# Ledger of designs, part 1: VHH binders against Oxidoreductase NAD-binding domain-containing protein 1 (Oxnad1)

All scores and structures are predictions.

Target 1, 295 residues: Oxidoreductase NAD-binding domain-containing protein 1 (Oxnad1), of Mus musculus (Mouse) (q8ve38)
Amino acid sequence: AVCTQAASWGLKASTLRHLTLASIIKSRRKTDHLERTASVLRREVMAAAKVCEITHESPSVKSLRLLVADKDFSFKAGQWVDFFIPGVSVVGGFSICSSPQRLERDRIIELAVKYADHPPAVWVHNKCTLDSEVALRVGGEFFFDPQPTDAPRNLILIAGGVGINPLLSILRHSADLHRDHADKGRSYEIGTVKLFYSAKNTSELLFKKDILDLVHEFPEKISCSFHVTKQTAQISAELKPYVTDGRITEKEIRDHISAETLFYVCGPPPMTDFFSKHLESCHVPKEHICFEKWW
Unless a header shows other numbers, all headers, positions and changes below count from the first letter of the chain; Kabat numbers aren't used for antibody chains.
F, E and O stand for the ipSAE by ESMFold2-Fast, ESMFold2 and OpenDDE, each averaged over both directions (binder to target, target to binder). V2 = 0.75 x the mean of E and O + 0.25 x the DockQ between their complexes.
Where letters were taken out, [cut] stands.
Atom coordinates printed by the task and the answers are left out, and those that the model quotes come from them; centres of patches stay.

## First folded at step 4 (VHH)

Design a1 (from z7 with D105W; framework vhh_7z1x_3)
Fold by ESMFold2-Fast, scan of step 4:
Structure a1 (fold): chain B 295 residues (1-295), chain A 126 residues (1-126)
Amino acid sequence: as target 1 above (295 residues)
Amino acid sequence: QVQLVETGGGLVQPGGSLRLSCTASGFTFSSYDMNWVRQAPGKGLEWLSGISYSGDSTSYADSVKGRFTISRDNAKNTLYLQMNSLQPDDTAVYFCARGPEDYYWILTGYSEFDYWGQGTQVTVSS
């Protein structure tokens, strides 16, 4: 991997077995985030941001809240940022895990960065402090941005590892829209959202409390299924109703296929390839399948 | 600077054994799943075996299952492939590759690897 979260479907590498090793080496060598995503559209605005909170989501994942005063800075749920660090020549790429409304209300975005031997991730984990200043530019074509005139769509979100980050943004945005609908007397409707989130064990599932808080707030609109492939420790009573042993199955996903359903897949390349190809084989239109690879 | 260096290849007779080693540097070895891949003359790449970051889970291609054993020593930043009952059709260049977490690569066949070693030649002949 180049960056923990530097991925887009435009950067999807071939896994074809008939390719020569020389071809694979050339196409899969580690490169800078900016180089890998050079063809991906960016928003015009370069915005200064200041670190206002630092927390640990897990021992290997650090969460940053950044204050972005520039009112022209905006993003769509699921997008990422180019992360420019003064004194660091390598530019980071990190998915925004907070909602667009959080930015509009508080001028805050949230990033979650897994430790890696890569200069931006090392800076976040080892050098970043409160009031550290960075510059941000929004990019990415993996997003959910429904308009009031759009027909309601159901969402199926399929996450693996840190691929939860952009999907949490989409989940939070969906929750914000449900709150708006309730507050505004049902003038704008969106469909249901179900999150499938896979990790080796429950301790590697990020944002469990945040996700379950949304499920409990909107039980008829938001649901989740956590999947653990190598769980050895006892699962808490609170979490147990939401946990399934084993991989997310093709059958479970297939049960949600309809003309009104959009699929968002984000995780390691084998996972994204598996589900994207399966959905395509089930005749889901390409425009109803969004995916982003984490290297 | 990420580097993977394979050693232990060479000439071996049919029925013989070899142990390949891959020494990793420039990254936290214990945080990554590791894999062995080979390329025989005139053939494409073939994934052989994978091992999880902790060493608790292994997987093998049907062509090598029961003959090859993958292992790792995280304290030494080293990945191993013990090859037994070698056959002439095992002749290939063998590569060490760093992979993502083992979620679905067994079901999809071949994972997308970001770093590869230079390879080591294994020749099985009399």
Scores: ipSAE 0.011, ipTM 0.182, lowest interface PAE 9.3, mean pLDDT 81

Design a10 (from z7 with D102Y Y103D; framework vhh_7z1x_3)
Fold by ESMFold2-Fast, scan of step 4:
Structure a10 (fold): chain B 295 residues (1-295), chain A 126 residues (1-126)
Amino acid sequence: as target 1 above (295 residues)
Amino acid sequence: QVQLVETGGGLVQPGGSLRLSCTASGFTFSSYDMNWVRQAPGKGLEWLSGISYSGDSTSYADSVKGRFTISRDNAKNTLYLQMNSLQPDDTAVYFCARGPEYDYDILTGYSEFDYWGQGTQVTVSS
């Protein structure tokens, strides 16, 4: 027996606890998305969706493009889906990272799923194939949906890790609105958008090419600052102008505070609490500080 | 070699207080967010509290909010959990854990910690 062998080595306390803890981490998770978000409003539509493209955004993150034929299915930039998998009892929760216009034009939404030992993520990474079918329901009160009559607002987006997903949707929606304004004249005029996106290193920054393509398309309207906290590898020449070593600072964010600015924060709990508290201490109205909290 | 060592556990009466310490070695402690997690007998793992690398930001699970306080001393490479108003349901093994900064899933709350201590037993009983 492993327990008897571990005890004989004087490792019984630490080794047995580590083995027990590891099995519990893998077998018991309080990761029920429906439980965590039970109080959050859902849209009524349950829509069938079919996987039409699978790509890798990084070694640990798969992107799914889902065809949603149901025309009653709609969402606002920043919202997420309940993700129902046939034969999987656990319901997934994934932020939509594509724009509302992509859904209107192509009937496509995009989800990006980081590998985790959690049944919906395991299914996406190990079982999901082209033409796999799932059911989706939209939820969330974290979104950017300006109306044509609204005064223009500047956006500051603060992303950490996979928190980029809903903020990329907002960034892409903003780009769509700027493109509409340029092509069709005065329509959906909005202010500038700046993304602050932090990860451990550049390989964990998701959607770098997509983000920079938008910056290059609208250099006077869209900007970004990538932050890396534990970069050891050499940074590529094309990324160096956009990358800052170290965490996103209060000072950098403070420089963007104005009456017309909306702040969207999506990242780990300490990051979300840090920036929301800092913005409140700088007298930013609560209605101008957008984030979700389920911890 | 990364090591986390918890101390300060023991037997306390309901309503009592304990302070847990976690001493870190083998890495730059001041560069990492730290967490406290517990496991009660016959139950799963429960995340309790997290603190940013600088100590400027803290977060708590609803079950311990207002009763527990997380803090750190970066000069001493030490993480603390001050536990007040202890209840029998707080009986558990308490672990400090070095969390990966950006590996937290917002919708599910899922996070895998890089390194764990061996744990310290807290028993709340008369």
Scores: ipSAE 0.037, ipTM 0.449, lowest interface PAE 5.8, mean pLDDT 83

Design a13 (from z7 with S111D; framework vhh_7z1x_3)
Fold by ESMFold2-Fast, scan of step 4:
Structure a13 (fold): chain B 295 residues (1-295), chain A 126 residues (1-126)
Amino acid sequence: as target 1 above (295 residues)
Amino acid sequence: QVQLVETGGGLVQPGGSLRLSCTASGFTFSSYDMNWVRQAPGKGLEWLSGISYSGDSTSYADSVKGRFTISRDNAKNTLYLQMNSLQPDDTAVYFCARGPEDYYDILTGYDEFDYWGQGTQVTVSS
């Protein structure tokens, strides 16, 4: 049950100077999250949420922790939300990067939003405060939700840039399942998880500490490889064992191909299309290649 | 200053072919992902194709997949779009667009192109 969704690209406000007003209006509608994802199934619940914590993951990425009191609000690891802001006509779309268990236990979800000249991102970075109220609706068919009757699967997660957000949710969910198994709360086992995460340099890799904390907690079950394509600064001693210079290669991914392996890809369109096509050319079944595509 | 100039448009019959070129100046062309976008009369912008800065990875909109091929020549600072099996619905102004320096967040719809050309007209009619 791997889902592929077509994608469309957005326009910077400054690049639209030579276009007519009608073209600008239509371009904004096409890059609007709701229009782009109109064919994607949503859950029925529209829930009120309050901002309860604000942190920075990097100079350009702000994380929000949202309290969602509505007990009917739920999601699967890898899904995203429609983000409705009072007084803002444009609806945001943001992947949930926290785990389903965090929502069940604490009624909290986490979103990480990169700055852009787009009204929802501008609101998150410039206007959002503690106790700000929003409305949320869950969507998406890119998720990991293993059931006790399912055959155990190994996961390969391939992330680029902010595509780490839904994959971090999947990674955190996998860690929760391993923790629950150790605590005898669940009787079924899940396979191993390996994350491949690419950015220009180590400063642009998000959630490094959170990811490595999970690797250190479950060294036999969770592993990661950070890839940097244009590293100029010195790499810290703590990160060096996990960092590879250059792009994630097809050979590295091919080494993980088996009947028991699921691939989750989330990143820029060239990356997503490249790996999904390469895996198909290696005869990996389409239902074992998970990605969203809006182009 | 960053400049992108499209050429190669014109009138072509249905089923015909055209090759568009985009010449870049004012920046290090080999460091940026590049894209083709079009706008048909009375319609909004439609993204068609993207290519990585190295030329190793390409992506296509479903409407043009199998018919259009994106390529680049980094030594000549030039982006190409080979258009085959053209249909009347392909009639549009075609724009060359530079991708942002950062990775795209396509799911959220707010990671956008930072520079555009003036466009070149393609008309498909008998």
Scores: ipSAE 0.012, ipTM 0.362, lowest interface PAE 8.7, mean pLDDT 82

Design a14 (from z7 with Y103E; framework vhh_7z1x_3)
Fold by ESMFold2-Fast, scan of step 4:
Structure a14 (fold): chain B 295 residues (1-295), chain A 126 residues (1-126)
Amino acid sequence: as target 1 above (295 residues)
Amino acid sequence: QVQLVETGGGLVQPGGSLRLSCTASGFTFSSYDMNWVRQAPGKGLEWLSGISYSGDSTSYADSVKGRFTISRDNAKNTLYLQMNSLQPDDTAVYFCARGPEDEYDILTGYSEFDYWGQGTQVTVSS
């Protein structure tokens, strides 16, 4: 299995660094998602989608379930969508947090959108209702899609903030593959998955119940460690065994380095640069370090 | 209520050094990532450096890497930029900028700094 990385831009390291600085300057001016990700491959299908459920994952994050009737619409776990809103000139970019099997079975994808002063996010939080229609196009080179003949790999997922979204898709896909194997319908051998997920406090940790449900369903295959950096409220008894005070450390990640391990990092620029640089300094092959840079 | 005030700018000769300070008030400084941005005469904004809310992670633009050092003192609500080996093209207004309360939502394109100082002028002349 080959993961995607910053080199998905097809650029040398020095050129990539110059472009990421330009991207940071442009993104500070709220430039279009399409402009920043112009070099990233898209699938050709443009599909209509209808909002069929709206929930609040946290006070600042709204989750949408979108019905996508077009059977040609498909994605790999970890990919995102261009989000086209009728009447809104700015195109949004949102990672899919549901699994590919959910789309195949129910024709549904899930997106989780944090409030931001940016037209697509404002629309999701202030204008979007049940039956609202949008158009979607799949993009991204950040994904996990093991093939039956691939050697099994262990996954280390490092998430910060809303960076949990594509990693939850990967986690859910991994769980689906374990269920398929148990059902005897398939022999997809995959390794273990451990999620490291950092937020300021437990209320900002998204999908806690969904994540823990998967840990409890597959305790020998799926594990997690939540990290909180600014916790002020007391942590519930149910969460305490999974929560560590302080940031995800280099040492915790280094303990998982092996030839069979793939690392997926999705979070704020400082986190992505920190862990990708650290893993590279530990001689982890670039094809085993998966992340995307838009800055 | 939220205020960022930059100080430490001035006139310096090529090869010289300056230390900029930014004092923050009206918010919990230790909960926010902080950044330095500059604007040279007739040019757009250029991001220079960022530091995480804890001070554990720093990043730099290629144009200043190795010459500038960002740091913070959370007890004093103060952000610093140590500028060494200054060049005439470092002449600019330097701004302190607060990152959003939660770090950038990379895929939605939200990366606006929600509060900026008024800037401090740095002039490097020969």
Scores: ipSAE 0.012, ipTM 0.343, lowest interface PAE 8.6, mean pLDDT 82

Design a2 (from z7 with D105F; framework vhh_7z1x_3)
Fold by ESMFold2-Fast, scan of step 4:
Structure a2 (fold): chain B 295 residues (1-295), chain A 126 residues (1-126)
Amino acid sequence: as target 1 above (295 residues)
Amino acid sequence: QVQLVETGGGLVQPGGSLRLSCTASGFTFSSYDMNWVRQAPGKGLEWLSGISYSGDSTSYADSVKGRFTISRDNAKNTLYLQMNSLQPDDTAVYFCARGPEDYYFILTGYSEFDYWGQGTQVTVSS
């Protein structure tokens, strides 16, 4: 009898300790963007932007298209923005997932924001409407911006979770460069791009259609491998050729190591640290390994 | 239903060798990083070794580096720990532990492990 009550209290105490620890870990991971990135370079321009389209990439991820009229506002594929919301004291940090050419042509950038109880994410999910106005400042040192005189490079992109956002920008930029090259050689040649994108299941993979549209447009230059670790639902015939069961392997990544290959890794810290350390242990030069951590 | 079962423990003389096995069931074994942890009498938990889901990457605590070897057979859903040059200080209960499903291999301590076996006793004594 007393043992039954003691067991119940023991379980409750364990749960309470677990909740406290989880809250502390969650709080540290969701620290203030400006403080976390204080040492990261920013561009000089602070630009007004207006929300012109809102869509959902998944139940937990909301996409915004922002019109940025200021012609001095520019970014490199892979960079993010400081996101200033009128009346909200906390500044958001969101990777741009659209290409630099989309901004040049249409004055539009795209952001994809996962729901969180952090004030900027709450604003995007609960209060943001069409014609809402914000201010943006570009930052970040994780980017792909090849020059015409540069040697051609092959890209290996390794994405986990919302780390797909800046890598999609890089993938889209690469496609823009291939399109320019195909137009009578208006751009210099760049190498191939392969995306490895891991999630628990296909429903958690963001931008599947956008990614596959690029693969189909440039089948000899752009490829992808979606990795699923806990797929229970049937995979559609459309996705099946691109889906691999299980996690991205070290061997699969290692098979792409060459003097011409650049690696871009973006995702949760454990994933990012794991692949970066593995590549370093294989003697890949540090200047050929680019990484950025996103929670 | 996730289950991890350790076997291979027993009494061994100092300088001897022993191989531990951990049989996994109820989950996709090849999708998880796996770890060995021990608890010596009157001491806390000590992480010993980890292996990535593919088997390509391994890591060891300084106390066992060069003496213990971690390996896995994904076709058999089995994790192994080959223990050589055993010392009396290696006397402990040895646990098989599963790493988080959504993370690649990273050794941040045993608080990162989401499922543990019941343990197997290893006694190093003359």
Scores: ipSAE 0.012, ipTM 0.400, lowest interface PAE 8.6, mean pLDDT 82

Design a26 (from z7 with Y53W; framework vhh_7z1x_3)
Fold by ESMFold2-Fast, scan of step 4:
Structure a26 (fold): chain B 295 residues (1-295), chain A 126 residues (1-126)
Amino acid sequence: as target 1 above (295 residues)
Amino acid sequence: QVQLVETGGGLVQPGGSLRLSCTASGFTFSSYDMNWVRQAPGKGLEWLSGISWSGDSTSYADSVKGRFTISRDNAKNTLYLQMNSLQPDDTAVYFCARGPEDYYDILTGYSEFDYWGQGTQVTVSS
């Protein structure tokens, strides 16, 4: 009836207002990568890149190998890219997980993207195919780039969740330098690298095989400790020697403090702030504590 | 059904203190990192503080460091924000937010929190 119809229109108006407000609130919750990182230095080169391989590192994480033909495109281990997608107005920000030498040799970089309800991540997981073309620009001041004249440094890498991505780049670069020393007769050396990598369970630890392959190739130079904070399933026999139940402790990290040691921390803000403050309280120089902080 | 409910907002004079609470239900609270975020009138969202699932690690935005303290009580499924030395510029709606189990990329920031509360108004004025 007329009275029922009038009430119905009132309810529709309320629903539209609610949906509009929810959309406004939702858009305010999303931070543009370019806005958030506006103060961070970028390299000048904007390079075209083509997807040449797609793999899965886990059910929720897709890895892309991107061919970058532009020879002026380069990065340092630990840096990230602005990820420009044709037809997508939102710019992605993804850490490079491959080494600089992989780019020099093969013109390939690797990105690993966890699924999220965010346009660049949705594009990577739902729209991206072989031969998809994107544009890339390198950014970031979080990197490891030792020079031949530098004194050897030991590295302690502290990773949480997807924070493994730039730290894997650093780990792979370190392995490349050890391989070059053995194969090419380089006179300079780099120190040891130990990775501490925390996740809730072993299925959320990314790149386990890649990491352990490097540990086995360079057992005197590369080591790792996986930490699981909420493991309910049994741990495989292969992983058991490398897995510790519970969080990465201050004591474990403190045992590695020396004048020759650099610390790289990449993880959720609580983890990053916790370890950077702890190292600072132990009188580690600020230039030996490497992390990115946006808040 | 995940639910986060903020309480403790109100009117406070400059230099005063206020304690916000956020009660969580519908998930295992002790398994998730938790955060406080605010939105001042006419401005965007500002992340303020985070605390790890165990309570062992905390983090703060430079604007509130030394004035605000985040804490949690996992037995009560409650998150707290102790706010001291309040200034007129602290006037905002304050939200608690559940951190994702993992971030899809470390560069993304707080905008990817899974669930948010409805917010509680804090007004700092004489």
Scores: ipSAE 0.014, ipTM 0.418, lowest interface PAE 7.3, mean pLDDT 82

Design a27 (from z7 with Y53S S57Y; framework vhh_7z1x_3)
Fold by ESMFold2-Fast, scan of step 4:
Structure a27 (fold): chain B 295 residues (1-295), chain A 126 residues (1-126)
Amino acid sequence: as target 1 above (295 residues)
Amino acid sequence: QVQLVETGGGLVQPGGSLRLSCTASGFTFSSYDMNWVRQAPGKGLEWLSGISSSGDYTSYADSVKGRFTISRDNAKNTLYLQMNSLQPDDTAVYFCARGPEDYYDILTGYSEFDYWGQGTQVTVSS
């Protein structure tokens, strides 16, 4: 299966407050998640969920584990949820970063939310406690869901910042499928996965341990390259083999182009558009390039 | 305090070129994505182009793709927009805008710009 472009770029009609010719203008205009994604396919199920674990992935990113008892609730790796909070009129939208098998086995999904001055994010960071209840509805067209009869595909995942969230779901799903093949003797094989993940420095790279644990478990199937653009601190010996100073380059990506390769890109719109344009210029079919971009 | 100042606007003939500059102060310029946005007379705001904090990645609205080039000089705290093949419908006030540092998940992330400049007028007329 391949994914399509999920989100449009840019907003019209922003509110501005002009003070003077030399004054700062600060825009606070925001678009509601439901309005922005009105045309995106949702699953029918609206499910209750309880917060069962809260951790910090970084000082600015809070991870929630949500227990979803409703057996009709399901998702594909790379999808997101509409996040309905009792007493909060604004609906959040958060990518699921856990795998579909985690939901099947434990009835748990994982969300990672970076702090922002937006009611759902403020609620997650300032109001949310263990046993807090929310409602969830799955949506999104950015996903990886290979079938046993499909030809094996190699994946190239290109992540920037919090764009790692849906790509981690895809990476974890790929690892689950490799584990099933090894442990349960399943009759199908999937291809390799390589993650390119860019941030300003190593402290802003999320899920480093989780990612490297998967690389070490499946060294012939899963690989990664962390990219840092403004690293000032010394890089640890354990991390150094996986870190490249500088941007993810077009040449690195071109080395992976083949008829069997699918590309998943999630990050800031400049990065997403740059790689989508580059891949198209290299004659990669549009249906082999999956991306999500929002401003 | 954070300040963005656009310069380089003016009157230009159809088919001509202009280069806009935006000088930033009061924050670590190299840590933020930057954007160009315009507002034509009687119209709403239209996003035109964005550039990553490092300058390595750029994106463009379809209306300006192939005609405009965004760039930045982090050592000079300056953002640029090179505008070629200008047409009368490019007449607008052009703003630079700072992208948000505090992104949360891309699906609920906003097209919110923390700070905007005062704007510079571009008029394309014969």
Scores: ipSAE 0.011, ipTM 0.391, lowest interface PAE 9.3, mean pLDDT 81

Design a28 (from z7 with Y53S S57W; framework vhh_7z1x_3)
Fold by ESMFold2-Fast, scan of step 4:
Formats: structure tokens, sequence, C-alpha cells
Structure a28 (fold): chain B 295 residues (1-295), chain A 126 residues (1-126)
């Protein structure tokens, strides 16, 4: 698969209000996900979905499994949804963290939502119950969708904080393809995947068990490096082999540059832009550097 | 009470340099991404630069890349913008803005900046 750098992402005058220069403190009114991502491509299908499972990934992150019966609803690993809540005027935007194969098999997608003082996130954490109904529309140009005729590519996934969500979808999709190939070549072969995932400490690293389960299932195809920048607590024995103290370095990433390598970067805007620009400065083709910017 | 106070603006000649400072109070400064945004006369807001909460990652708009440097001192609760090779087109009011402490998703953007400073005027003129 090939991914291309996103179009220009300048500030929109219609999205920002004029500021009063005399004000010392200003609280910005929160706006809809739709306003921020107005220029981003969407699929046409608007599908009904029903909450069929609710779990807590961490004290601050709630995971929803949504049943989407509409057979015309589909997505590529790395894409997100517009999240329409009946009775809530603000539309949410959430990355899908499950694989496309999970949707095809079970008609289920998974979203993971960190608590924030924003109406859709508040609804997910405080109002959402089993059988709650929402509407979904797929969007985004950040995805991994290799075709059988494509040359095998190695993936380097660079995640920070909640940027793990779409990268977990890509990692899970890659594992599905490896599993299909191992089952008598039922799918074409793809290259290796290495995840670099940065957070402040190990408790803020999401999906550690899910990620390590995939590493252990495909140790020659899937690997990971967790990075913690402000760890004070003891690291568990299970995590120690995978954890590095300190940030993800340019050198570590640069060591993976080759004609066969695709880079997927997703994290806080400063991190995402830093690594995407660094890769560009190392003459990695733009179509091999995949990311979405602030909108 | 959350406060962001910018200082360091003023009049400078083309080719000159200025360093802006933003002093933060009323919150845990080291937990937030910080940003610089400007507004030129008669124009909309333009995002210039961002820095991660730890200071490890920085990002720049193409218009200022190579000329401006963002940095922070978490022990002093202070954000900086070093501006070099200033040109008349850099004339603007410069704002310090607090990014979100937590993103509910990667799709959180500039509209989620919850606190802004008063702004400091930078004028580049002969």
Amino acid sequence: as target 1 above (295 residues)
Amino acid sequence: QVQLVETGGGLVQPGGSLRLSCTASGFTFSSYDMNWVRQAPGKGLEWLSGISSSGDWTSYADSVKGRFTISRDNAKNTLYLQMNSLQPDDTAVYFCARGPEDYYDILTGYSEFDYWGQGTQVTVSS
C-alpha cells in the first residue's frame, strides 16, 4: 500500500472567533468534529449502530463495541467515524481501533474514547449504555489496505498517546493478513510491522496486552518498542523487555528507512509533524509517509 | 485561575530578532502542549508552532520554519519563541495558547485550545 501526505491544514477563519486583545484569560468554545474535519473525505453510507459491549481500557478510556448491521458499511484499517448521537447536537469523531475483518465477520467495530469535557466524550462516559443507538459515517485518508498485486512492504508505526487507536487497527489488520497467509496461503504475504508507542508512563500506554498478544503470536513478523518519558513507578516484569526510558529517537526511526518501508505516524500534533517532517528531510517519498494533521 | 501572559514584543527592524515569553499560572504547565499563534492586521489567526508537554517534539508552520524556534522551561512555567530574520510580513499580535491536556481522539484540533493569552504586538518596520 502507498499513503500520501495530507493537503494543507491552515487555520480556518470560520473555525476560529476573533480574539479580544484586552482579555487576560479566554476559554474557547468547543466546536464540532465536523467543523475541524470539513475538508476530509467521507464515505456516503450513514449507518445505524447499537452498543453491544462496554469495557474500560483504563480508568480514563472506555471502549465501545458497536454492532453495525448495514452490510454497505465498511472501512479500511486506520479510518475513523463521525459519531452522531440522538439528542446531542455536537458530532463526535473517533478512530476505529478494531480490524476490517472483525466488521466483516461479526458486524462489530470498536472505538476507544478517552474522557474529555466535550459532549460526545461525556456522553460515551456518562450516558452511554448497552443498546444505546448512534449513527456512523466513515471518514479519513489515513489507512493501510494492501492489495494482492502490491509488492510486500514493511510497516513502521509511530504512536503517541491516543494516536495508538488507528495504529492498533492497522496492527490488527496486519495480524489478520499474516494469520490468513499462515492458514495455507489464503491471503497474500505482507512484510514486517514494528510499533513504536510513546506515552508519559506505562499506565498511559493503551492496549498493552492486545499488542503483546500479537507480538507473541507473530514474533518474526510483529515487534514493538514502548517508550516512556516520565516513568517513576516500577515497571512490571512482563513489560520490561519492551520498554525504553526516553523518547522515540530520530535515529531509531532512521534505521528503518528503505525502499520497502511505509511509515504511519499518529499522535499529538507536535509529535506527528516532527516525525513526518524528519522523514521527509531524510528523502523518504511523501507517498511512504502516512499521517493526518490537526484540522 | 488559569493565566497566560505574553511579553517580549516590540518594534524591530527587518532582519532583526526578538524573543517572546509566555508565563503560565493556575495549572500544571508540564502536562500541556503549548502553541504560538499570530494574527496579522486584517487577517485571520495563523498557527505558527507547537511544543509537546515534555519539550521533546516541536512543530512549525512552513512560513516560519528555520527562522523561529519554540522552547519551554517547565521548571519556570514559561514558553518561548525565538524569532530570527524578521520581515515586515511577520508584523502581528502573537498569542500563547494552551493545547488540550488530553485528546479524546487524534481528531482533536485547534478549536480545542481552551486558554489564550492577551497577545503581544510585534511590529517589523524600518
Scores: ipSAE 0.124, ipTM 0.537, lowest interface PAE 4.9, mean pLDDT 83

Design a3 (from z7 with D105Y; framework vhh_7z1x_3)
Fold by ESMFold2-Fast, scan of step 4:
Structure a3 (fold): chain B 295 residues (1-295), chain A 126 residues (1-126)
Amino acid sequence: as target 1 above (295 residues)
Amino acid sequence: QVQLVETGGGLVQPGGSLRLSCTASGFTFSSYDMNWVRQAPGKGLEWLSGISYSGDSTSYADSVKGRFTISRDNAKNTLYLQMNSLQPDDTAVYFCARGPEDYYYILTGYSEFDYWGQGTQVTVSS
């Protein structure tokens, strides 16, 4: 499989520079998810889903586990869903953070939703309960779906904020493939995965335990570097080996450039544009740079 | 409180040059991307240039590429904009602006730039 160029959630990079900053600086209005992603391919299946678990991943992020009984519902690691709420006219857009294998085994997908003053996010944070029913449709062109005939590739995942969500799906899918290779002997081989995940402090890093569990299960195949930009509290002994003070550096990313490496970047537009353009300037082939912007 | 103070503006003839400075206080300057933005009389804000927290990466609007150079001195908490080959259309108030404290600013409800200086006037005329 080849790397896909971003399914854009926001403005194109060329348009962004020509808009007045007043239109960008203030988040006074958010356009509908369906309008923003109108040109992005959707799967045909519209599936009913039921909320079976609700957890807090951070003070501002809720995780939903959704039971999707419809066996025709499927997705590729890195894709998102249109999120239809009965009685709510605005359609949500949320990346799936669980793996395709979790859906196949348990009929469960996981979504993680940051609080926002936008009707679908408000519903998730204030009105959603166990057994709440929604409808889902899969979309997106940002995914990792290697085929048995594909050459093995190493992955570098660069996450900012809730951009971790689709990258966690890719990380989990990679772990599933490593597990299948170990257990079934000769499915096919995939390369290594390294996650760079930036947040303000360790409490805002989502899924730390889940990520570290995968690192500990596959220490030669999966690694991570958590980057904290404004850490004032003491870092726990457990996390300290994985935490770097300061932003993800251009130099650190350059050190991973090779012919067999694919880059997946997901975060706010400035972060995503920054790393995508930097990689292009280092002559990384365009098909080896996958990115998705979230507003 | 976060404070950004621009200096170095003034009157300059077409084809001339100016260097703007922005002195930062109240935060760890070396942890933030910094930007220059201008506003011409009766017009909206125009982003001109950005520099990463480390100084390793810079970007420029097409209108100023090859004429303006952004730089920073993290030891002095100072951002610079070297402006060459100035044109009458460069007449504007020039602001320095701090990038978000983290890259998920929009997804968390933050603005693209969370703090601005008061601006320094640049006038390009004969």
Scores: ipSAE 0.011, ipTM 0.292, lowest interface PAE 9.5, mean pLDDT 82

